# VH-VL binders against q9vpl3, part 72

Target 1, 224 residues: q9vpl3
Amino acid sequence: RGKINIQRPKAPHYERARVVAVTQPKYPELPKAKSCFKTRAERTQQQQENPYNEIIAREVRNWLDHSRLVAFFHLSSITADDIFRVRVQLHKQNLHLKSYGSKIIEQAVKNTRYEAIVPLFHSNHCIVFSPDPEKTAALLRIVRRVPQMVLLGGIVEETMLSRNQLVAYAQMPGLHAVQAQLVQTLSQAPGHLIQQLQAHQNSFVQVLDVHAKNQMNEETPKST

## First folded at step 17 (VH-VL)

Design C177
Fold by ESMFold2, fold request of step 18:
Structure C177 (fold): chain C 224 residues (1-224), chain A 120 residues (1-120), chain B 112 residues (1-112)
Amino acid sequence: as target 1 above (224 residues)
Amino acid sequence: EVQLVQSGAEVKKPGESLKISCKGSGYTFTHYWIGWVRQMPGKGLEWMGIIYPHDSYTRYSPSFQGQVTISADKSITTAYLQWSSLKASDTAMYYCARIDYGETFGFDYWGQGTLVTVSS
Amino acid sequence: DIVMTQTPLSSPVTLGQPASISCRSSQSLVHSYGNTYLSWLQQRPGQPPRLLIYKISSRFSGVPDRFSGSGAGTDFTLKISRVEAEDVGVYYCMQATQFPYTFGGGTKVEIK
């Protein structure tokens, strides 16, 4: 053990090499978590090898951070004139049609809850950004006439929605109609106001998630 | 309508400071980049640098690093190009232009230009 | 830095006839996933530059269809199918594939 002052009195180098080999997991395949870690490490390496994309990702991150509505589309073959006409129609509704390289999108969403969207951009795509989630119905109406744009899903008020959930959100009553319904329920007998609001809460779930960034002005505290 | 309006022509002496402006309108100023481009008399175009007004991130061409300062004031939707000490070789037309990496990936809208004349 | 070389330096053209402008880069402009960020600008006499074509071949808003772009890798072309009097000016190619952004030296199109 103290025979060599600099060297520990441990097993010889050969036995230490054998001990390391024996202590290595012989069955590392049961836990497949390394596949997810390798994928993240690979994307981190690619991002380090593409510093230009990281700089441009600032734009995508800014759009994501300031858009209460984000919709993702697969884009099939479409003429420049046709996509331009769609862009003009969307712009009239404060809907901004953009397209970024998939590497730039990967950089923009890295280390966020939105990393799950990256597989949506394996093929040709476009993204629609808007600060106004009430424009979801207008978006879907405009794009309905454009079969080359296939809705994949979206983000509303920081909540990831599937295609079907986004379509369902677009069909909900307008914000003012929901507020009017709330005011009418509040005009009932005061002793049951919280019960009436709780009974309507289930119909508001997706709308309330959309307005979470608006400090949940329509949410009724349960402690009240 | 997207519009970039630059400040008027300037006549200066070597050693003087100067700050020229580029005011953007008709779009969300903080969501698009502003770049500056120099055109020497009778010459072509040279990229000087670019700024993202949202976070003030700037990138300079190596030829202009340390020679000028690019800045923006997003509260008045205005970008700036500034010299602390002008040289006669700074005599040129200076353009601002907007870049949209989500559509054109290039300078899509241009200001009218600001002529800067520096004479010894 | 990517050097952009344009030819010809001057292109006198008879009104109504085609014009062709070449731009060559010192290295490939192909970015990840095959994107190529080459633009063509027009500068009419006494005016600022104006975007004509982006991403090699896409026409910008308000640009007539007589302007078309093509190319790949390091070799790019702007074509004007029928030159009109308003097309007189200097045309520049520009790359945004990497910093620093660089322009070609320009090609002057003028009427014979």
Scores: ipSAE 0.812, ipTM 0.903, lowest interface PAE 0.6, mean pLDDT 80
Fold by OpenDDE, fold request of step 18:
Structure C177 (fold): chain C 224 residues (1-224), chain A 120 residues (1-120), chain B 112 residues (1-112)
Amino acid sequence: as target 1 above (224 residues)
Amino acid sequence: EVQLVQSGAEVKKPGESLKISCKGSGYTFTHYWIGWVRQMPGKGLEWMGIIYPHDSYTRYSPSFQGQVTISADKSITTAYLQWSSLKASDTAMYYCARIDYGETFGFDYWGQGTLVTVSS
Amino acid sequence: DIVMTQTPLSSPVTLGQPASISCRSSQSLVHSYGNTYLSWLQQRPGQPPRLLIYKISSRFSGVPDRFSGSGAGTDFTLKISRVEAEDVGVYYCMQATQFPYTFGGGTKVEIK
């Protein structure tokens, strides 16, 4: 029986390691004794945090208010380089990828119509802004190539959309195309109605004509 | 392309007023902050303050609070730095720069600078 | 105010050789949200400053790969893997973690 090296235990099998990692009691970190003596620096930093967040929140609010397309993404283990690459691609389409702290977002949307988005920002996230809602399809095309960016939802034309709704929106023909189709449909409705109204009249006239022809044929004496 | 173009060099006397400009182009001017940075001759960079052109919100460095006024005209995508009364000690290069808190959290694009010389 | 201290003041470097610049902050630059808002700027002679690195290690658009940033907390480093003639200038670190924003004193990179 090989001497169990207690000093360098062999790393447990991957599956066992996973189980152990999951079953390790997360002992609540003893509340780090809030040393009552916040250093002057910490106090100053805390005092500045609120004003600082407010300042940045202003920017966030402005982007939200002036964007017709807003998309929210979760970032899963994405590298800075990957983000940069995506940003460049998005920027070419006039899509602006931004990242803000969750608290900043919360402050920015507090008591606004956007307050419902707060739950989306519990983890690493980014926001894509665009003044053009027609860029939704382009956005989705770009981010599909980036598995680390998970679409959570968005705002299009001041309407909050779920992930699925946003995808559906991107697949819809452009607003103008839909409008054109609507106009076409509406323009056809009167024509169809007229046809239906005239169909009975035309049928009646045809029947009368046939009757008249038959009568004329009966009145023509067979000149034997 | 994002560009910040500043007004030309200024030569002034002590006690005179001055307003220099920074025009932004190639981006949505109202969505990004503009900061002003002073660089005295042969010295380093000093942050003066920032403005958000959307609503003209301003924040100043304590060292420059009350000494200068930062403003913006979003209609012409221009930010301003002004003095009511110049001092010889105001002789410096002044830079405007764009701040993006959503990306870099710093000065990402800079103007070419405006040299201000105050001499008696 | 956060004091940013850069070392060395001057860095004479031979072309093709690496350069390293250090920046130390008087307090941690880690923001409450976990991000560290440290940037590196390059100022070539007679030119305005240019952003090189943001958030410690992120390279800004158009910046060559030879530039890299590292560090944590209070200690930060800018590295140039192979110095080129165009890299001559003064380099500044900047903190934007709290107001007022502050710059390092600068490091002059020169070609030997």
Scores: ipSAE 0.873, ipTM 0.944, lowest interface PAE 0.5, mean pLDDT 88
Fold by ESMFold2, look of step 17:
Structure C177 (fold): chain C 224 residues (1-224), chain A 120 residues (1-120), chain B 112 residues (1-112)
Amino acid sequence: as target 1 above (224 residues)
Amino acid sequence: EVQLVQSGAEVKKPGESLKISCKGSGYTFTHYWIGWVRQMPGKGLEWMGIIYPHDSYTRYSPSFQGQVTISADKSITTAYLQWSSLKASDTAMYYCARIDYGETFGFDYWGQGTLVTVSS
Amino acid sequence: DIVMTQTPLSSPVTLGQPASISCRSSQSLVHSYGNTYLSWLQQRPGQPPRLLIYKISSRFSGVPDRFSGSGAGTDFTLKISRVEAEDVGVYYCMQATQFPYTFGGGTKVEIK
């Protein structure tokens, strides 16, 4: 009885509620609840429409559109000396290490074929761009010595690859031979060319599909 | 070796037009922004604007909007700063510099500067 | 516009001794995605500016390790641990967190 009751009082029954309503002082309604809600919505909309972010997104789109190799990494805390050494090694292989904010990436790929990459950017990350897809093996060799960079997947020749698919791509023999065979076939007569091109495209897709299925079936991650 | 090489010094009279250039080499010109910076005699640095050579998208500092034109020709890896009618107050050193939002997020490589002198 | 204020205006220093340059912004330089886009530039006499430090503390390629940057929010510092004769010049801080990009007024480092 001398202590303060912290529980809510009972709601007034019918008669008491009516009397209380008419006798309560009328104060101006504070707009805090609606204002805070609208302010939160306005802040979100303002960030999405920020023209400064569009400047950066323009750069990201250009790198994506003109890089035949793109690799995505989770980035743990790394010293300035270690990241500098990695960047120099990558640059010697025409591999360009970049980092952009997650919302910038999301804005850059909105309404594009690259939208599928957005989930990769929920955490701290970096991206490696290169015009040279044959440098995938060099990329993986360099970052293997950098445990702070964890490969998440990539894009090669406009095809999205998982981590394991990208590793398999780096080891794949004869890719240049397949491309050379396609060029040689294109120099033949038109009717024969159409048939050979369709056969090579189907064979190439089947090789990638079988390899991807084997990689997925061989993956048995068990977290304990 | 990333280089930005600017056109040579200019001596002009008020009212004349001028277009100075900044040629980039040693990197993929269309993948990086070019900014222009003014340094008046004995003064500090002033940002004038930026251009993305890939698509010629430009943004100007409010202080220079309508005073200059920034352009680029990606086929010859060159950016430009242009005046339609010079004033004596345009006498300054003008620098171009490269911007990389994916690494340094600022001006990483600078041209040697172009001195523009406008006098009667 | 974000105003960048540098102190001191001039920093005479004895060769081999440290130098420290301060830069204060009129508002936070922290971008909405957590990074702070504060750079330090060096302009030697008769030369163009040169990038030294970006993102507060990252040294640019070819910059000696005697240069270091620190700070957060609105207060930033460039330190030169042992000033050499080649370090003479004017140092500028610069923010790229928002348009328009703005520079500090400069700090002249000179040998006494």
Scores: ipSAE 0.793, ipTM 0.903, lowest interface PAE 0.9, mean pLDDT 80
Fold by OpenDDE, look of step 17:
Structure C177 (fold): chain C 224 residues (1-224), chain A 120 residues (1-120), chain B 112 residues (1-112)
Amino acid sequence: as target 1 above (224 residues)
Amino acid sequence: EVQLVQSGAEVKKPGESLKISCKGSGYTFTHYWIGWVRQMPGKGLEWMGIIYPHDSYTRYSPSFQGQVTISADKSITTAYLQWSSLKASDTAMYYCARIDYGETFGFDYWGQGTLVTVSS
Amino acid sequence: DIVMTQTPLSSPVTLGQPASISCRSSQSLVHSYGNTYLSWLQQRPGQPPRLLIYKISSRFSGVPDRFSGSGAGTDFTLKISRVEAEDVGVYYCMQATQFPYTFGGGTKVEIK
């Protein structure tokens, strides 16, 4: 009884081989798992310009054009409830939290001064709009309590600012405070200038007086 | 508080023209869309169309295209729905509602409705 | 047009008991951007509609926590954990994934 070589099983008899070949379950080739990674190209092609995007892009553009403060945030694993809470807080400060699709934003800012913001919207994001740039400090205070909202940058008074610049801006004294300080400084400047001008004149006069006194003393003949 | 206040109930005859209004307050009127929704007596809700008050861009439901005109006057924060010639079938409650595509992507605030009755 | 089908048409519920409303769409409501724009509206007798839930599961401002939305793709559910007397009315689902926007036929919630 020939040792069944488990490593090299004897080829079955021709008839059995035929039956086995025919009865081998043709496992349907598992549909090649279309790699869930639709190539960037496939994602871009299927993005038929949904007329819907154009319509919504109007809204985005309008918000951008009428906002003096715009802040861009990345959202990291934030719940709907958390977003709602933040939205309510922001709304109390006349800050408007919005979320739009990246393609909508891209369409909205295409060929505009805002085109540079497009790279910021590759992931889950939200935008905060405000007509008041003075609300920057309030915005940052609110979002500081929300670790899921990461500040990416913003636009203040039509100037694009990095995250660090936006933080620095928020720490600056309000324009009015700076103006008031400037006015105070300017109001004090003339007094100081006058004092300095007068000091030089007074010093000069004193020097002249001393010179005159010395000359008078030299001209007084020692009456022997 | 966001409010939409609609004009009062209307009773009209077939063939008459009608313009009803929706005034928005408590928010920046130009930044949000206004939609109109019809509800026939005892029936469900039907989307009619939308307008963006900023530039008066409008889009209609195919069912209402050419049947009604949606307009807005941003200076008085008011949107309008109008018929050139009313039909008996136009008898319904009409609602205006605000749309925020940046948040809800739907109708978030509604007017109280305007009842339009068209009878011979 | 996307057809929205709600079931049941009528839902008699005992006070304090849960209620569930189903909404099915004729096609997927998933937008190209991955969001699903399904909303639930409540219309109380003699009142205008009110937004309850947006984007499937997000509660709108002022909406009690007894209201919850769930679902994906074409099947959506609104749940009321404990029905109160004030919850009597007609509930509508709405899709805003594509134009024209369409509503479900409505579900009437009544107290037994």
Scores: ipSAE 0.873, ipTM 0.942, lowest interface PAE 0.5, mean pLDDT 88

Design C177
Fold by ESMFold2, fold request of step 18:
Structure C177 (fold): chain C 224 residues (1-224), chain A 120 residues (1-120), chain B 112 residues (1-112)
Amino acid sequence: as target 1 above (224 residues)
Amino acid sequence: EVQLVQSGAEVKKPGESLKISCKGSGYTFTHYWIGWVRQMPGKGLEWMGIIYPHDSYTRYSPSFQGQVTISADKSITTAYLQWSSLKASDTAMYYCARIDYGETFGFDYWGQGTLVTVSS
Amino acid sequence: DIVMTQTPLSSPVTLGQPASISCRSSQSLVHSYGNTYLSWLQQRPGQPPRLLIYKISSRFSGVPDRFSGSGAGTDFTLKISRVEAEDVGVYYCMQATQFPYTFGGGTKVEIK
């Protein structure tokens, strides 16, 4: 800090100053000036950002860690009344609409399995959190009438899903219904079984993968 | 429905300790911050500090740091404001309020207040 | 600390007429994330404060549309388009842009 100034001791100032002048590399001449001379805007910005980086990142990480459904949206210009109506509809379905700064999202997910979501926050955005992954269909139904909210993708049961995968997830029957349909398929003629398995192959694998991750997460939190 | 219910009014003498409570219901208590606000008799509002019940992270106003303790017990969805030694100047109404940094970035729901009277 | 100055201290208003309350901050409330975290609170007699407006102009749940907020930078206004008897009370502006959070001194709205 002020390394140029540190190298100029008091006692033999004139002699060391001459040696320092000829032997010093090209440093920025004003390290103290840069350190002490901050604009009013720079000081204000530092005061605003530093405490909130920790505070809001705690909130964001907590929502991410405890939401079995997370959906990311691009948010276009929307009136306060329209976003309020959407928020009320979502809240009735236990869906929580939030918006945080991009820097905070980046800090909150750094060195975690969620790090891949950072590019989604390049533009104006919002996030919907819910503990209820079965509410995905309700979420998509509500936002379908809100062109200002454009789905980018989501996280369901700890699995990152693209927009199309999230839509497909919302259309799948529940695990019990999938299990019942599999049993019915196995009890039918072999040719019919092959056709039905090909039609359900992708959706069954996806539901089973989400269910397996849900069982792992439930066991992990319970044991702690 | 989001509710913050505070403990009842307190009448104390200088030098006594006190712990007042704020119980949250109708929402996921660990996902929102709780702030404490003082209103001295006939005066405006003063921010005292905040707590995140999830991990008990706290931040105090410089005017109140070292003067009070803010804590929470997430198992009973309750936040606390605590004095080790009350002063007559602590006579005031104390509010808890919830903070949502993902929407309002401010105090969205308020408790009914706890009147603390400290007199000889 | 950001000082929040409210005017007027008292605003007696005839029922059905508009009221306007001003709030000025000692420095800009525009946060580096682009939002301005200026809120308006209402405290009716004998009641706790309640949130009316957040982020300058967004109306909170259950708040009638006769309340509106506006402003930018350091100057902010709360308007009541038609004052009703239930609107009597003290109104506070508050900033959450920077710690410590600070409030205006309050404006008493009363029916004359």
Scores: ipSAE 0.798, ipTM 0.902, lowest interface PAE 0.7, mean pLDDT 80
Fold by OpenDDE, fold request of step 18:
Structure C177 (fold): chain C 224 residues (1-224), chain A 120 residues (1-120), chain B 112 residues (1-112)
Amino acid sequence: as target 1 above (224 residues)
Amino acid sequence: EVQLVQSGAEVKKPGESLKISCKGSGYTFTHYWIGWVRQMPGKGLEWMGIIYPHDSYTRYSPSFQGQVTISADKSITTAYLQWSSLKASDTAMYYCARIDYGETFGFDYWGQGTLVTVSS
Amino acid sequence: DIVMTQTPLSSPVTLGQPASISCRSSQSLVHSYGNTYLSWLQQRPGQPPRLLIYKISSRFSGVPDRFSGSGAGTDFTLKISRVEAEDVGVYYCMQATQFPYTFGGGTKVEIK
């Protein structure tokens, strides 16, 4: 009984081959989710003609112009529920999580000071907006618990910052604290200067006093 | 909390002008769109148009283009819907609603509605 | 205009039982960016509409877990796992993929 060669099965008899060919279920090709296979070019072209892009671009621009903190994130495989949870946490801190299409962002920032952010939006992304730059630390704290959100960079006080710069910024004491420290340091400077100036004078007076005391002791006649 | 508060019910005659209001609170009014939706008695919802309060950009449904005017006063965080000349067919409930294209891409918060009755 | 067709028109449901509402669009609601901007709204008697679901399946804030949305392309479904008395009202699907925005005709959910 010949070993069935599983690696190179003998072609079936002509009649069997015909039956197998006819009985093979032609599974309708699953409609290729057009969304997965549209070339970047096709997606881009369709996006240009959509009146939505212009409308939404206004919104994006407005958020950019009125936010003192803007953070850009790449979104890895994240569920809607996870996004919702993050959004709620951010909202409690007056941080606004938004998601816009790349083409919309491109249109919104075209010929503006924000044009340099376009390369950050090649994949799934979200943006966090805040009117308060001091919320950077809070933002990073929240996002740290969300591994699916990867910080790409941001804008703070109209300055574009890298990921590392944003992290560093979040670790800095608040502007008011720094200002207070500066004021304190400046307020101490005159006191220190006065002390130094007086120190020399006081030292001189002390030396003179010692000299005067020594002279008085020498003038005391040894009463014979 | 995000709130949209609309003006009270209106009873008008055909040919009269009307302006109803929608005041937003609990959020940055200039950053979100306001849309108006009509609901005729016992009927479904109809999109009328939208406005961006920041720059007062408006877009209308073709069915309502030229029939109504949507405006906004950002200083008092209020959007408006107005008719120059009311018709009996304008009798309906009118809702304002906020649109967030960055999140829901739809109407996320709604006003309580303004009933407009136009009767001879 | 995109026509949104809801079925059924009326859905009498026993308390505690599941309900399902279908919404079909006359064309694909998939936007050029890959997102589908379909929303579900609930309107209770004498109240304004309320957002339940956005982007097919995302639950809006404050919406109970018993509400879920599903679908793709042109066919969408809202499910209520266990209908409660407070769920009585008219439900609308809405597309925001293309102007003008359009709503379904509504489905009335009633308690038997």
Scores: ipSAE 0.869, ipTM 0.941, lowest interface PAE 0.5, mean pLDDT 88

